VHH binders against SET domain-containing protein 9 (SETD9). Designs and how they scored, part 10

Target 1, 299 residues: SET domain-containing protein 9 (SETD9), of Homo sapiens (Human) (q8ne22)
Amino acid sequence: MPGRLLRGLWQRWRRYKYRFVPWIALNLSHNPRTLRYVPEESKDKVISDEDVLGTLLKVFQALFLNDFNKQSEILSMLPESVKSKYQDLLAVEHQGVKLLENRHQQQSTFKPEEILYKTLGFSVAQATSSLISAGKGVFVTKGLVPKGAVVSMYPGTVYQKYEPIFFQSIGNPFIFRCLDGVLIDGNDKGISKVVYRSCNGRDRLGPLKMSDSTWLTSEIHNPLAVGQYVNNCSNDRAANVCYQEFDVPAVFPIELKQYLPNIAYSYDKQSPLRCVVLVALRDINQGEELFSNYYTIVS

## First folded at step 4 (VHH)

Design m04 (from d2a with T50D E98L V99T T103Y; framework vhh_enristomig)
Fold by ESMFold2-Fast, scan of step 4:
Structure m04 (fold): chain B 299 residues (1-299), chain A 120 residues (1-120)
Amino acid sequence: as target 1 above (299 residues)
Amino acid sequence: EVQLLESGGGEVQPGGSLRLSCAASGFTFSRYYISWYRQAPGKQREWVSDISSGGSTNYAESVKGRFTISRDNAKNTLYLQMSSLRAEDTAVYYCAKLTYDSYGWPFDYWGQGTLVTVKP
């Protein structure tokens, strides 16, 4: 019965419409068990927005060039002003393709984690946490992370202050709350996963992807997109990274948008896309697990 | 100038097959990527598949192994061969061509669509 089903959904909508946005407010004001605590010193930016942008563009450009044979097809459909940036590389690729007919393995595509290492001097990946009850954690798998480096990004669907985030919020520990009330839902399961994929499909322009959805799969294209699995610090596990909010500038290379692991819930070209990066507070050695200063206090 | 006309939709039973066509005119079809999208009632637009001028193909995870995109550049026609159809495949299917507004911003030009209904 459609009428009975719609009535039930409307009743749940009415219940969650007032309780869900106020749920965060009620949880912070009436429930001391669940409170986000961010030390005053952790609210300040560790590095400039220009440093964040520079790092992301460097990594994304390296990923783009790593599979240039595939990406050159995307370039064919972009404006000449974009295509002209890669004219020298297109010429080299045409000569390289001819050479490959006479030699094998002349061009090798590297795994994303290896590109990250070649670009920034380190790699990171998710694995089982050193904490017995935490499940996943994020580790430095190769190289050395220097103090001030962008070490990962917090992937997920971006919700503005007044946007509904109903079923996705229930029992979801992967919702990051920004200082201005913007939320990022980095849950890789259930309704959150379906919502992100839906938004990604909505924003797709033919073969041109406007965001990275591969962080939801086993074949991750942007190796930085593991930030939601970074565990909170404790008295026996000191913080070595901190969260820093970043707005993607309006002028961003369109061919590199496919590597951004964030997407707006509502399609709005006027609002900048919010991203969140994790920045190293100290040098972090190979084999170390990442721990953030983002606190959720549970009594 | 750009025109895209989808056809081949209809009613089919679960596990059945259907072939969609998109007739293109008003542009040099052979030079462009062309995509298939779908939209179910009350749902957001979902990208299904695309094909390059050279024949390179991509598929959404939900349709991999079941759908095959192809093109006939001599006939200016795009195809979507659908097999092992499920109730969840019920949607209006659109072919789309990437284009640019006067400010150089990309957007998809869509055809009228063709309805596919998978009846249990």
Scores: ipSAE 0.005, ipTM 0.489, lowest interface PAE 10.4, mean pLDDT 79

Design m05 (from d2a with T50Y E98H T103V; framework vhh_enristomig)
Fold by ESMFold2-Fast, scan of step 4:
Structure m05 (fold): chain B 299 residues (1-299), chain A 120 residues (1-120)
Amino acid sequence: as target 1 above (299 residues)
Amino acid sequence: EVQLLESGGGEVQPGGSLRLSCAASGFTFSRYYISWYRQAPGKQREWVSYISSGGSTNYAESVKGRFTISRDNAKNTLYLQMSSLRAEDTAVYYCAKHVYDSVGWPFDYWGQGTLVTVKP
């Protein structure tokens, strides 16, 4: 009932007055992505933070090296400790200037989905869902996803539990709620899209990008950044992936931050950037659609 | 600084088995993904298998069910157990590691490799 829902939202609003937005609570009643239940025998993390970090670094550095003629320009803005990692490649590029003169700055040797396959043994992409009522879904397009693999990332603007989320919460099915109350807005349209682009522009240092914005377009640079399109499991479709939260450590290479499909709403916080990955619960074969488990918090 | 040395290759008849080894040094072996690649004569290198720091594995479709990747963190060694070998498996086999503090596409290093020849 609407009147009963409004009374419940009023109580929650008073409880969380500087953070809680009534429209999010209304969406929680029918959007399972904003509710996470962890069964007693289940962990909130399936794999270690080291495995998540290792996967992301492997993929992102391969993307960086594949696009090195363009990325070498960004290295001029970075400390010597970063430049020294790529010194051999920089020397080759300086010697081969004439061979690289006519290359477009956006040109890559391999497409991002091929790089993903070469680094992790599979590729994923969004397509029309196998569910008749769902628009988009995410499929394994090539190779095999082993149990425990990071198979995608949930892109979007990260809101801390004390930060307000206003108009972008209205009718938005792409708000993901973390266990600690952090929200990620992965909507690729409307106000959510404008907010993400504004934050990306705010944090940009000249040509150096601090986050990936290509997930907002048809030309995805980080092929993992499709997690918001993964549909929830049902009695007819068993879950084969689960959500896992990950905080970007201080050790994360600055030149690879451009591939992270998340950005903090507030710039003035020293807290690490929150990301969310989707981890395989079983081996997933080529051609299969990804389905996530959605659990409400049970204390 | 990263060093990977493959061994265990040789000649085998179709349907035979071989176990490849890769000895690693110059990094904390237990913390990294490590992959097997192969290159047949006149062809580009292709990915065969990987194993994560946590033990998660993946295989190219052409070798799934026939090859098994494993690691021994105490010995800093990676293995590839190959069974039901076919003529199409004839290639030089390389192990590869990616480190963000080194350069190499898409992996920073793979060694000289070890030759596997499946003869009819």
Scores: ipSAE 0.005, ipTM 0.435, lowest interface PAE 10.6, mean pLDDT 77

Design m06 (from d2a with G55D N58Y K97R E98G; framework vhh_enristomig)
Fold by ESMFold2-Fast, scan of step 4:
Structure m06 (fold): chain B 299 residues (1-299), chain A 120 residues (1-120)
Amino acid sequence: as target 1 above (299 residues)
Amino acid sequence: EVQLLESGGGEVQPGGSLRLSCAASGFTFSRYYISWYRQAPGKQREWVSTISSGDSTYYAESVKGRFTISRDNAKNTLYLQMSSLRAEDTAVYYCARGVYDSTGWPFDYWGQGTLVTVKP
């Protein structure tokens, strides 16, 4: 089916030609391996925005509580309405000061992957793909992923339709292209890494981070932030996840924003932050690799 | 009435130093996180540094090792000692009370700002 893929690339290139800066059209014509094509059946939302939000809040709340000893410092900067949610835990934290041993024992007791398992009934992690030439892949390492579950997030810097992304787009296979023309650069190396860290520093409010940057390191705090390593489906490897776009609502808890693995390239607090989740198309068993329903051209 | 008044800005050569001050009134200064922010022409406001009520200090990566935040609770005054100044440090510097308001922002109150210009 080379004709179908070429037709899809031409339609995408025409879209960039008329809607985006010329550099992206040039990149697609000379480096098609950076393009990911999304089939028609995967453009629709699989689960509600309310279900996505509920899942993210559940996981992020558990991560927050797991390292509460560190998070209690941040709470002192937050509104009374936020601090009141944690009043009982703050009382215990103050009592813990009596003994150095108590404070030490209250530090994170579980790895992020174990917190994910305790909250959603499964865990995922990146590893070497089962596909000989694919490099990295993402696997269900523990438990069972039920159909409709949010299984991963696509991390990275979010670019609006007309924002410049010239150097980051060259030879970059980790640019996710949203249906509305928004781009997410999930590359954990080079200039893409520098840009994300710069934006993270820009948006930081004292000790409070507004986004997760740990997906750029070996010490990943949000275990969902591995979506850029999920490989595309093929004739012999059926898709078991699909991409779903999600806009972070204005009511999202400020103390949990530190776990969002996405940041806007341009600072605009009036626009909702775009995220992308991967949603299970079927039950996925422990040991299975995740495969998404999109096409990637590799040259 | 909460008031924050910045001073100490001016013109300086690259590699030079300046000390900014913020005089606070209308609240119990010693009990709050207080922050320095800056805004260059045509750019968004950027967090620079925060000092806690317990004197813990936090810095943006771009200023770490070059700037020092401190407070004098007896004088209700916040300071920012700036060294090794660069052209990109040119901005209006704002003092802000580091308590989040009802909209979730870190500032209940902002000062009027003090201009720092680093000339090439």
Scores: ipSAE 0.000, ipTM 0.209, lowest interface PAE 15.2, mean pLDDT 77

Design m07 (from d2a with T50Y N58Y E98Y V99S T103L; framework vhh_enristomig)
Fold by ESMFold2-Fast, scan of step 4:
Structure m07 (fold): chain B 299 residues (1-299), chain A 120 residues (1-120)
Amino acid sequence: as target 1 above (299 residues)
Amino acid sequence: EVQLLESGGGEVQPGGSLRLSCAASGFTFSRYYISWYRQAPGKQREWVSYISSGGSTYYAESVKGRFTISRDNAKNTLYLQMSSLRAEDTAVYYCAKYSYDSLGWPFDYWGQGTLVTVKP
């Protein structure tokens, strides 16, 4: 608990901290390509928070159990309330080598994209965009995306409205702006990459990671974590996905947090973690590229 | 044990209406997404609609505006109100509840299905 003198210092720090927001706003406005935002008219959510949560839990639980040999070691260091959910699986591991080897031989570890296909009926991946100047894009690589499905997540470091983002904001086309002013830095290079990895190392609970950092590598564990590569709609390319904000609830399973591709810049356990999902606006067929209805400030 | 029991199928003329029901037991119905799928003769099973635990509804493009999914959590029952039926809607209709096996592989629980035949 801070004393009266510390509260006065915090109030001065808060006023000083607010001086950085105009600089960030100026820098983002000066370079329109660094700012992606959702217009105020899209304030309403397309699907419920329960639909987002259910989809993420479905995918993350499947990823966890696909990797159960490694996850069982982590479980041994977690509270009994978490271990009890997997008691039957842990008991099988303790029964004997022959049974476990026969089971494992029949059930090979699948690639994350195949797990996504088995859980949701489709897969997505980043590839070279159909737009010559856009670089990367995101495609439906297998199956059919039904209207209303969570197709992707926007990975990156989450900055509150008044937090400094200075060097990360310069020439960075992967800054996403939420309606409440929260920013997500999804850049996989340079200082942005270093910042995310530092925050990931900070927020460990013993051996358990509290966020996914593999979206920064060639071996992605959460196949949804490609949202920063989705291109804007244009006159020639209609939007087929939209951005939707999602706050991770306090009841979110701790052992599944390792698949969340977002982390808060400042350590604040009182605020829920902000995530952003991309939701299908129509059925999207195999081979189609994803295009979002977000806006970039052009002036 | 999870059980799903579909009912309400039958023969109907083009432009007609039917209401399908799915009675669920063996799980806390109100906590789960529940889906309708259908399978026409000689075709793969296709998704028709789902309803979230919170009541949000989603539809395949082929049925949007003609079908309405709803749920009654007090009765553990899922409904599909079908209107403006077409010959191509002829199929066995299944309700499905997602789940995970003991190794975490996703699978769906299915009922035995209810046949809908649209005859001229």
Scores: ipSAE 0.006, ipTM 0.227, lowest interface PAE 10.6, mean pLDDT 77

Design m08 (from d2a with S56T N58F E98M V99T; framework vhh_enristomig)
Fold by ESMFold2-Fast, scan of step 4:
Structure m08 (fold): chain B 299 residues (1-299), chain A 120 residues (1-120)
Amino acid sequence: as target 1 above (299 residues)
Amino acid sequence: EVQLLESGGGEVQPGGSLRLSCAASGFTFSRYYISWYRQAPGKQREWVSTISSGGTTFYAESVKGRFTISRDNAKNTLYLQMSSLRAEDTAVYYCAKMTYDSTGWPFDYWGQGTLVTVKP
């Protein structure tokens, strides 16, 4: 339909135009995803990098062990120093026939959201937002989120300041801007989806994945990878989470990288991978929707 | 020293079949995961398939149901049986063994490659 196509292009052009005029105050009242300046308080980290790393390792380790039968096949490709961490479980698996005969109550696998609940005491998922115009939102679906907990991660392709993102940025409300100018494209469709999958394929070593791509599907493996759907706070909805930047350390376990929902646009093993987590500002009860403090998200 | 030598590439028509081979030496072939990758001009490397030491197979979604990876441990040879070939399967196909640098980081050791061209 020519009329619908022209209206769509005009709507995209209008959104694109206003996206690059960040100091127009009126845009903030009509478009809550318009560029905002981060308050000085929100530039500081709420929890330590060690707390972020500890949480991610705890969750990812639990996901890995939950799927150990499949992971043991991948693990056999890795160096002995990695395999040695799981040698007790590998020995048990090699004796599986004998152990299977002695166990009548084995439920060895749970859904990722159940693993998250068993590991951190809560689970989160995307659903229709309580806000009329927001579309998707993220809710605490089970348990209690304590103040200072890592609740979610912002998935997507990580771009350095010098890297081309122009076409991906057109009409894309899911470009997250880090304080140093690094961008994360969390859009789950179109060219953004194609780019993420291409980068994931580039970095893959056989069946060993170096990042999580399941956040682009209906069957997510890392249940934290829903951060792009968290809506901004308003006068009627106080922020209960904040964004915190995190660089994945070089010593991060290779076998757990498959759960990281971020990938660098440019391949460089020496540069740390930028991730963004969402951290609870207060205790958040089951059934509550997550709302982030003001951060740079272009409409 | 690891040596991988691919063969069996050539020109085929769409819907045709080819069987690629990779002759391996310099390591105990039967104990390692061995993979097939491909690279078309102007594109990044794409993983195609992997076979474990125990015979478990893994496939990229783009080739699943059309390609079959297999190994002959007595001959130290890896195979890729390709059927229902498409124009987008045109690429140089590489046999790869996963190995490790001095820090224990995994990377692939590649062979020289064999060219597959699917022509209309």
Scores: ipSAE 0.068, ipTM 0.593, lowest interface PAE 6.9, mean pLDDT 80

Design m11 (from d2a with N58Y K97R E98D V99L T103S; framework vhh_enristomig)
Fold by ESMFold2-Fast, scan of step 4:
Parts: structure tokens; sequence; C-alpha cells
Structure m11 (fold): chain B 299 residues (1-299), chain A 120 residues (1-120)
């Protein structure tokens, strides 16, 4: 009994010993994904906020309509201004019930990846990276990504500059650092996963979710929510996407918030929700892996 | 003026049961979705259960099969029957009328809460 316990404690101590030393915390600042510097005069954005918003709304609205029979139940608890957007669709649905009964025919729901293809002309998914040591990567699985397109979103819990993140940061390569010091923890495992799910439960309004948690599962509802798996560019792999910060506007449709793969760590209505998108730097062909650019540190 | 008042909290042993009540006034109770939320010590507030105006019920995965939400429209009262209570169910439980503003943030009318403590 004591021998086995001592071996277990020794292995845990050896593993965590190095994670708690100050120089390991300092080494996290050299991670290209978390160390980002842009001169104050530089435009941080490749496309406009209106283009980002338009793309997200187009995709999310298509996902919502693809699942309308289920989503119509949620509409009953939302303001009249939201329900009125779908009044014609509700009327058509009631008429459609009679048509389906008469014809004995029902159309199957499309997969999220197919909806993405139908709305943007391409689809993306995570798979084994072309880099031997990288594990996961993100590929264009169908269609053509045009230059300037929103290709992906960086999912995860959003931390403001003043908010504690220490335990979630230990050995975590999926923390993205925004220019203003906001952090996004896109890790799908361990404490990070528990924190995201806790925040999602906190902000849930009955059956209506205010954020997408399916990126933590094998059945992803928002097919864009794979950005944390995009690998960094290298000598052998040129960058074809770049990170762009986006604040969700206050007027974002409530019924579509369930597709946003980000949630604030602290429940603060006054601060806009920070998201991060990946934008195509060139046309990207079917079968190509996505590789992210990073800003050069200026001395 | 909308008012919600929770009651029924207390101390219970693991595996025990409690029934929470929420008395509502100042609105037409029968027409609204009403929810239970909880906040554990040192944790963020989390959704527990919702009941629709028509009686449809929804539950968080952590309480599904153990908790039952119900309503009595004649008494303007919401209930939460809790069974098989666990240490992690220790929290202040809040009743909320689900109302959303135009920006999608809840303009919830929250009660004062009732404390549930599961002690070994």
Amino acid sequence: as target 1 above (299 residues)
Amino acid sequence: EVQLLESGGGEVQPGGSLRLSCAASGFTFSRYYISWYRQAPGKQREWVSTISSGGSTYYAESVKGRFTISRDNAKNTLYLQMSSLRAEDTAVYYCARDLYDSSGWPFDYWGQGTLVTVKP
C-alpha cells in the first residue's frame, strides 16, 4: 500500500513540479498563439466588422432554420420582436404539416458542415494534421474559400485582463491572447472544459443556450468552431489565414447566440462578448490545411 | 411590480429530499416560463430547471431524473421537488421569470433565494 501510494505521489509531483515554477509561466509568453503584438498604427482587421457579423448571421440563421421544428419551441419564450421575424415561416410550417400529411413525405435535416457549404460555398473540419508532430489540424473539406472569407472561429471561455486564469493556463497551448489583454481558453479538456460548461449553464435561459457548447463534443453544431486546432505557419507551410478580433454587438439576435462558441468567464452584461475569427489571406482550395499567421514582435 | 419569493430551503442529509416553493405576484403567472437557478458557494449561478406556460419541463443534465419542476397557476406558485440530494446540490436556489431584452440579455425578475445545504 505505501509503496504504490509513494510512486503515484512521486509521478504527480514530478509532472506538476515544472508547471508551477515561474520560468514555465514566463515560457508561456513565447507561445506564438498567446504572444501577439501589433503596432498601434496597424489595422488589426483584414475585413470589416460588418463583414464578420454578416457572415456569422448568415451561417447561424441557416443552422437555425435547418432545425426549425425544434427551434420553434424556443421562439415561444422570446420577445414578440423575435417571433415576428419568423411569423411567415410559422404560418408556412402550419400549412406544411397538412401538405406533409397528404404526401406522407418529410425532408431530412442537413448536417452542419453541409449547411456551411450551402451558405458560404465551402466547408471546414478538423482532422489529423499534415505536420507529423501537430496532432489535429483544420482542412477545407469541400468547395473553395475565397480571400477575405471567415473560415473559422476560435472557441472558448473569454477572460478579461483582470480575471484570474492561473490553473487553466498550466500546460495549456490553446490560450489565445488578444491585443487588449483579453484571453480566450479554447482547450477542450480538463479544467478548461469544466469552466466553459459551468459558464454555459450559468448563462442559459431555460431551454435557450446563450453560447455553443457542442465544440466540446463529437457532434459539433457550429462547424466554424474549430479554430483552436489551426496550426501555426512554418518554413514548410505558409500562412493562409490570420486571426481577427470581433466584439459581438449588443443587437445580435438572441435566438442565434446559441451558435456563438464563446462565453464570458464573469457574467457582465456591460462588456461586449469577445470573439476571434480566422480570415482567409488568399483563395484556399479543397483539401488544403489551414495555417495561421502571427504578428511580428517589433523591438 | 414583479415579485418572486422563494422558500423551503434547509439542511438535509445526502440522499434526502426537499421541496422548494416560489410565490409570484405582480404579473399573470400562468402566461410565463418560470425557471429555477442556483448558486453554490464560490461558484457562478447556473440554470437548474424551467417550466413553460403549457407545462413542458426542461432540466439541466446534473439534476435530470432527480428534480421535478411543477407549477400551481391557481396559487401563483412554482415548485421544485428535489430528491437524491448530493453535496454538489448545496447552493442558494433562485426563482426567475424568464424575460429577455432586445439585446438578448435576461431582464430577469429574481427572488431573494433560499439556501439548501446537503450535509453528510
Scores: ipSAE 0.006, ipTM 0.314, lowest interface PAE 11.6, mean pLDDT 77

Design n01 (framework vhh_enristomig)
Fold by ESMFold2-Fast, scan of step 4:
Structure n01 (fold): chain B 299 residues (1-299), chain A 121 residues (1-121)
Amino acid sequence: as target 1 above (299 residues)
Amino acid sequence: EVQLLESGGGEVQPGGSLRLSCAASGFTFSSYAISWYRQAPGKQREWVSTISSGGSTNYAESVKGRFTISRDNAKNTLYLQMSSLRAEDTAVYYCARHGYSSGWPLYFDYWGQGTLVTVKP
């Protein structure tokens, strides 16, 4: 009975199991978008981590304030100093004071895309791409995206370099590869969808969600969470956005984590949560489609 | 150290014009997008217009075609030329640059003190 053969097969299987590059490469033949690779030379960040953090906090704070009354269970779990800060933000030129005092009046609630527009001066959404046979694309639907703006986020389950992904990698055009080997699975279907929802349920603290799962539905709560639908640049379509990696700092407000469209496959206290943002390379006008500067490896 | 100071507000009749200015100091003005916001009595602040570092402009639908935003990078000054003014344009006008709080992880904007524009009935 061949002990050496079994040990050799086990060692090959173990190496294959923990080496995602060969596994991802097997999916390239099914769709040119199956592997998204950022070139090593593009590791330089376009904007600071502080600018990314500032933008995300601004948008997420505005989304939280828009649903303030619906966040009552979350508010009950927050320190009084944090709750009072949000109340202060609503109390501008007596309007917020009147709304807080009059509990019988219904507050106007805006759609997430309208909040994005009021907060950053633009809105984005997925639609049918201008490219023949590309399916979905992402467009500036309202306003102006200034150069250096965070225009979108790449949603999905975050896998560390050596974590097993297996079946989720087969025929999946939405796996983003970070420069350090971290993977983000932004597929909104099949096993990938089930995995994300499972991780979201695992990390939930009563009414506090640790990630946004609405990007998996038709009713998106974080309007930035459409980055997986941004198409690659071509000869006729120059890149107007680029990918930038961002690690969520430990001081990130717990009540705003519900808007992060990313979740770690395995909880690890030693590693910050990886996110990926798309940053504007130039001013982008209303009606324009977003195109990124990444390469698909066809091996 | 970041300071924004608005001026040019006043009282005008419907159909009149005003030019607002915002003098900026404490940062590299030419590198930032700067916005105009306004706040009418009893309402929250609303966005009016933005000009990017490259000079691209955008406007709220209610002011499009009537207001023109511009910048003079040599003078570190932002402008808002307002024409065909209506009673609904009555508000305190603010210029703003975006930022964040390092001590409390909440986003903030650098705001000026505002300049009052009153369009008489």
Scores: ipSAE 0.000, ipTM 0.251, lowest interface PAE 13.1, mean pLDDT 77

Design n02 (framework vhh_vobarilizumab_d1)
Fold by ESMFold2-Fast, scan of step 4:
Structure n02 (fold): chain B 299 residues (1-299), chain A 120 residues (1-120)
Amino acid sequence: as target 1 above (299 residues)
Amino acid sequence: EVQLVESGGGLVQPGGSLRLSCAASGFTFSRYWMAWYRQAPGKGRELVAGITSGGSTSYADSVKGRFTISRDNAKNTLYLQMNSLRPEDTAVYYCATGLYNYDWGPSDYWGQGTLVTVSS
């Protein structure tokens, strides 16, 4: 019966989770080495949510402290429980000179990429890909990336499974698909860029930013926010990173939300914010380009 | 609870050798990047050597060719073999976990340190 045929087709398509594409999926049968197979129960997670959270908080805290003179102005708007975490840095030192001023002057020369290196032991950045006609790629620019490290984040506007994403989807290769059907639009141009900036303006609490919009500019504050430029693996270029979904917990420090490169399309305070990190599948050496697997099969 | 316990420091003459050890517990040692840092009086902490879970290594220019970092995942132990020691290598040496593994905040997971003194 027709119902049986439709159920068979539905089960087959439900088994395949393509991170990007419908249009590229037609070429999949000719390149089986680009496929990644994971059990559905694993949710394609190679490290714990605690390891992801710990990494993000450590990087974001280091970025916050590097810019502390500017961030201390925002602290005046926040609850005492948040201010107390930084009270030692606000203390008055000998002769009335504040520790904050001395620390800010010492830290003011450090770029975000250097903070990333000091914090995780490596830096990453976008550059021209080693692949002909691929445009941008992401490289390890300094240090060594250990297996299991969070090396990047996939920035962009987060759309729930049933939310409309029509104009933004046309000719857009930067729409990431989560296993549960949530989409992330990481395109830094056109309508996608306008949508992200609009959502970013919606969610501001006065001068306090609730998400990072600098990944849309040349002056990136969160150096991890380059994941949309990581290219797909091939037979000649094996995958060395994979995508891992992460939900931001409700207890995430409010002063560090400014570094999250994702924002929900709908203003919904009940759903956790979905983020996507890229996790190293092996040790990655300085100078290597990152390659992910655009095709994940869930069974 | 993450614990790092360094040993092997001491007094040595210039040109001598020492082997530092770090016993790690409270985490899955084999999965994480490990490092040796040092701090001389009046100086900030500097990275001396790092080793990934897969065994890839990195070294500060000042110690390349003289120091060798290694790990024994079965024993949860990190090592630093120090050869051709110089007076400027005098410092407290600290074992550290990879900075991406644990508690949020500005602090790294460090051991108590082991003093290495290279006499003139």
Scores: ipSAE 0.000, ipTM 0.200, lowest interface PAE 13.7, mean pLDDT 77

Design n03 (framework vhh_h_nbbcii10_fgla)
Fold by ESMFold2-Fast, scan of step 4:
Structure n03 (fold): chain B 299 residues (1-299), chain A 127 residues (1-127)
Amino acid sequence: as target 1 above (299 residues)
Amino acid sequence: QVQLVESGGGLVQPGGSLRLSCAASGFTFSRYSSYALGWFRQAPGQGLEAVAAISWSGGSTYYADSVKGRFTISRDNSKNTLYLQMNSLRAEDTAVYYCAADTRYLSSWPEYEYDYWGQGTLVTVSS
């Protein structure tokens, strides 16, 4: 018979196994499959969808403007209603050209993490975890995270219910399960990386990218796209963030979709794009590591 | 109709204090509405200068070097009002002070592209 800890894990696993049985049954015994799952008790949204949207638009807009000299070519293919949002940057002939050149030259002085700090009052980044066994974790590197702030996004390929994810799931601890059965594969390696890049290439509209793929590289454009590296809470490390699901609305600015670190596995316009954000449960100070309240299921 | 109305300006002696208020109507200052709010000033014969800004969350504030440590920006979303507490006032702080709101998320401090502006309130620092 297992000890108290194993017995507790077995009871929790038995409660959830019926929800995960198809995926668990496909796992090979030599390759542990882990799914990150939000407890049923944590199903409530902490902040409104409007708050999530507002935060993402603020950050993505600032990233877009920081890279405006390069991004201005994308605006050339977009409707006038989109271009009018940036008319002050486009309408001034000499000063506009000079300002765009200056912004391009200054681009090297502002990293995405600095833009995040300037827009939200804090920055986050991946670093070595305070947990010896966890490898990497996510820390507040600058500023103060207020309670209710969006601190991070869970990047990766989005799989609808019943879509095949077998090979990507083998030995993969970065699969997140949404309450409705949607899965997000946030693994930055192997077959998962190849799948995401393939989907990113599929959904391109001319020079316009419809998702961010830079979270797979050393030059990350969206500094929020580190959510897959946030470690689980424990008795010694209380959760200070929680997961919240967010569906990208149809009115989302097309020029800013390039910063969304998620893409649908299947080409299906019927369903909105699912994203997952991490929301602060309390004020989080500079230097603190982020910990989430979710369960990892291993079979 | 969206409107920002400043109040609290007036004559004050050097070293004195003054509190400016900006009341918004036609839209709301939700803590999470993603509105950036700021104060700008224009001294006689000079251009418009950014003074202070506060984020939608209220957790991040930005100040011009000329006012840092002397001025404090704050917001009260329940009263739909933005404040600027001005301490240790100097003759060089004499200006018309404007309240502004950025509802479009177009830039960061101090380059915020504000889409709504108040009519201004005069602050005169003189003996």
Scores: ipSAE 0.000, ipTM 0.194, lowest interface PAE 12.1, mean pLDDT 76

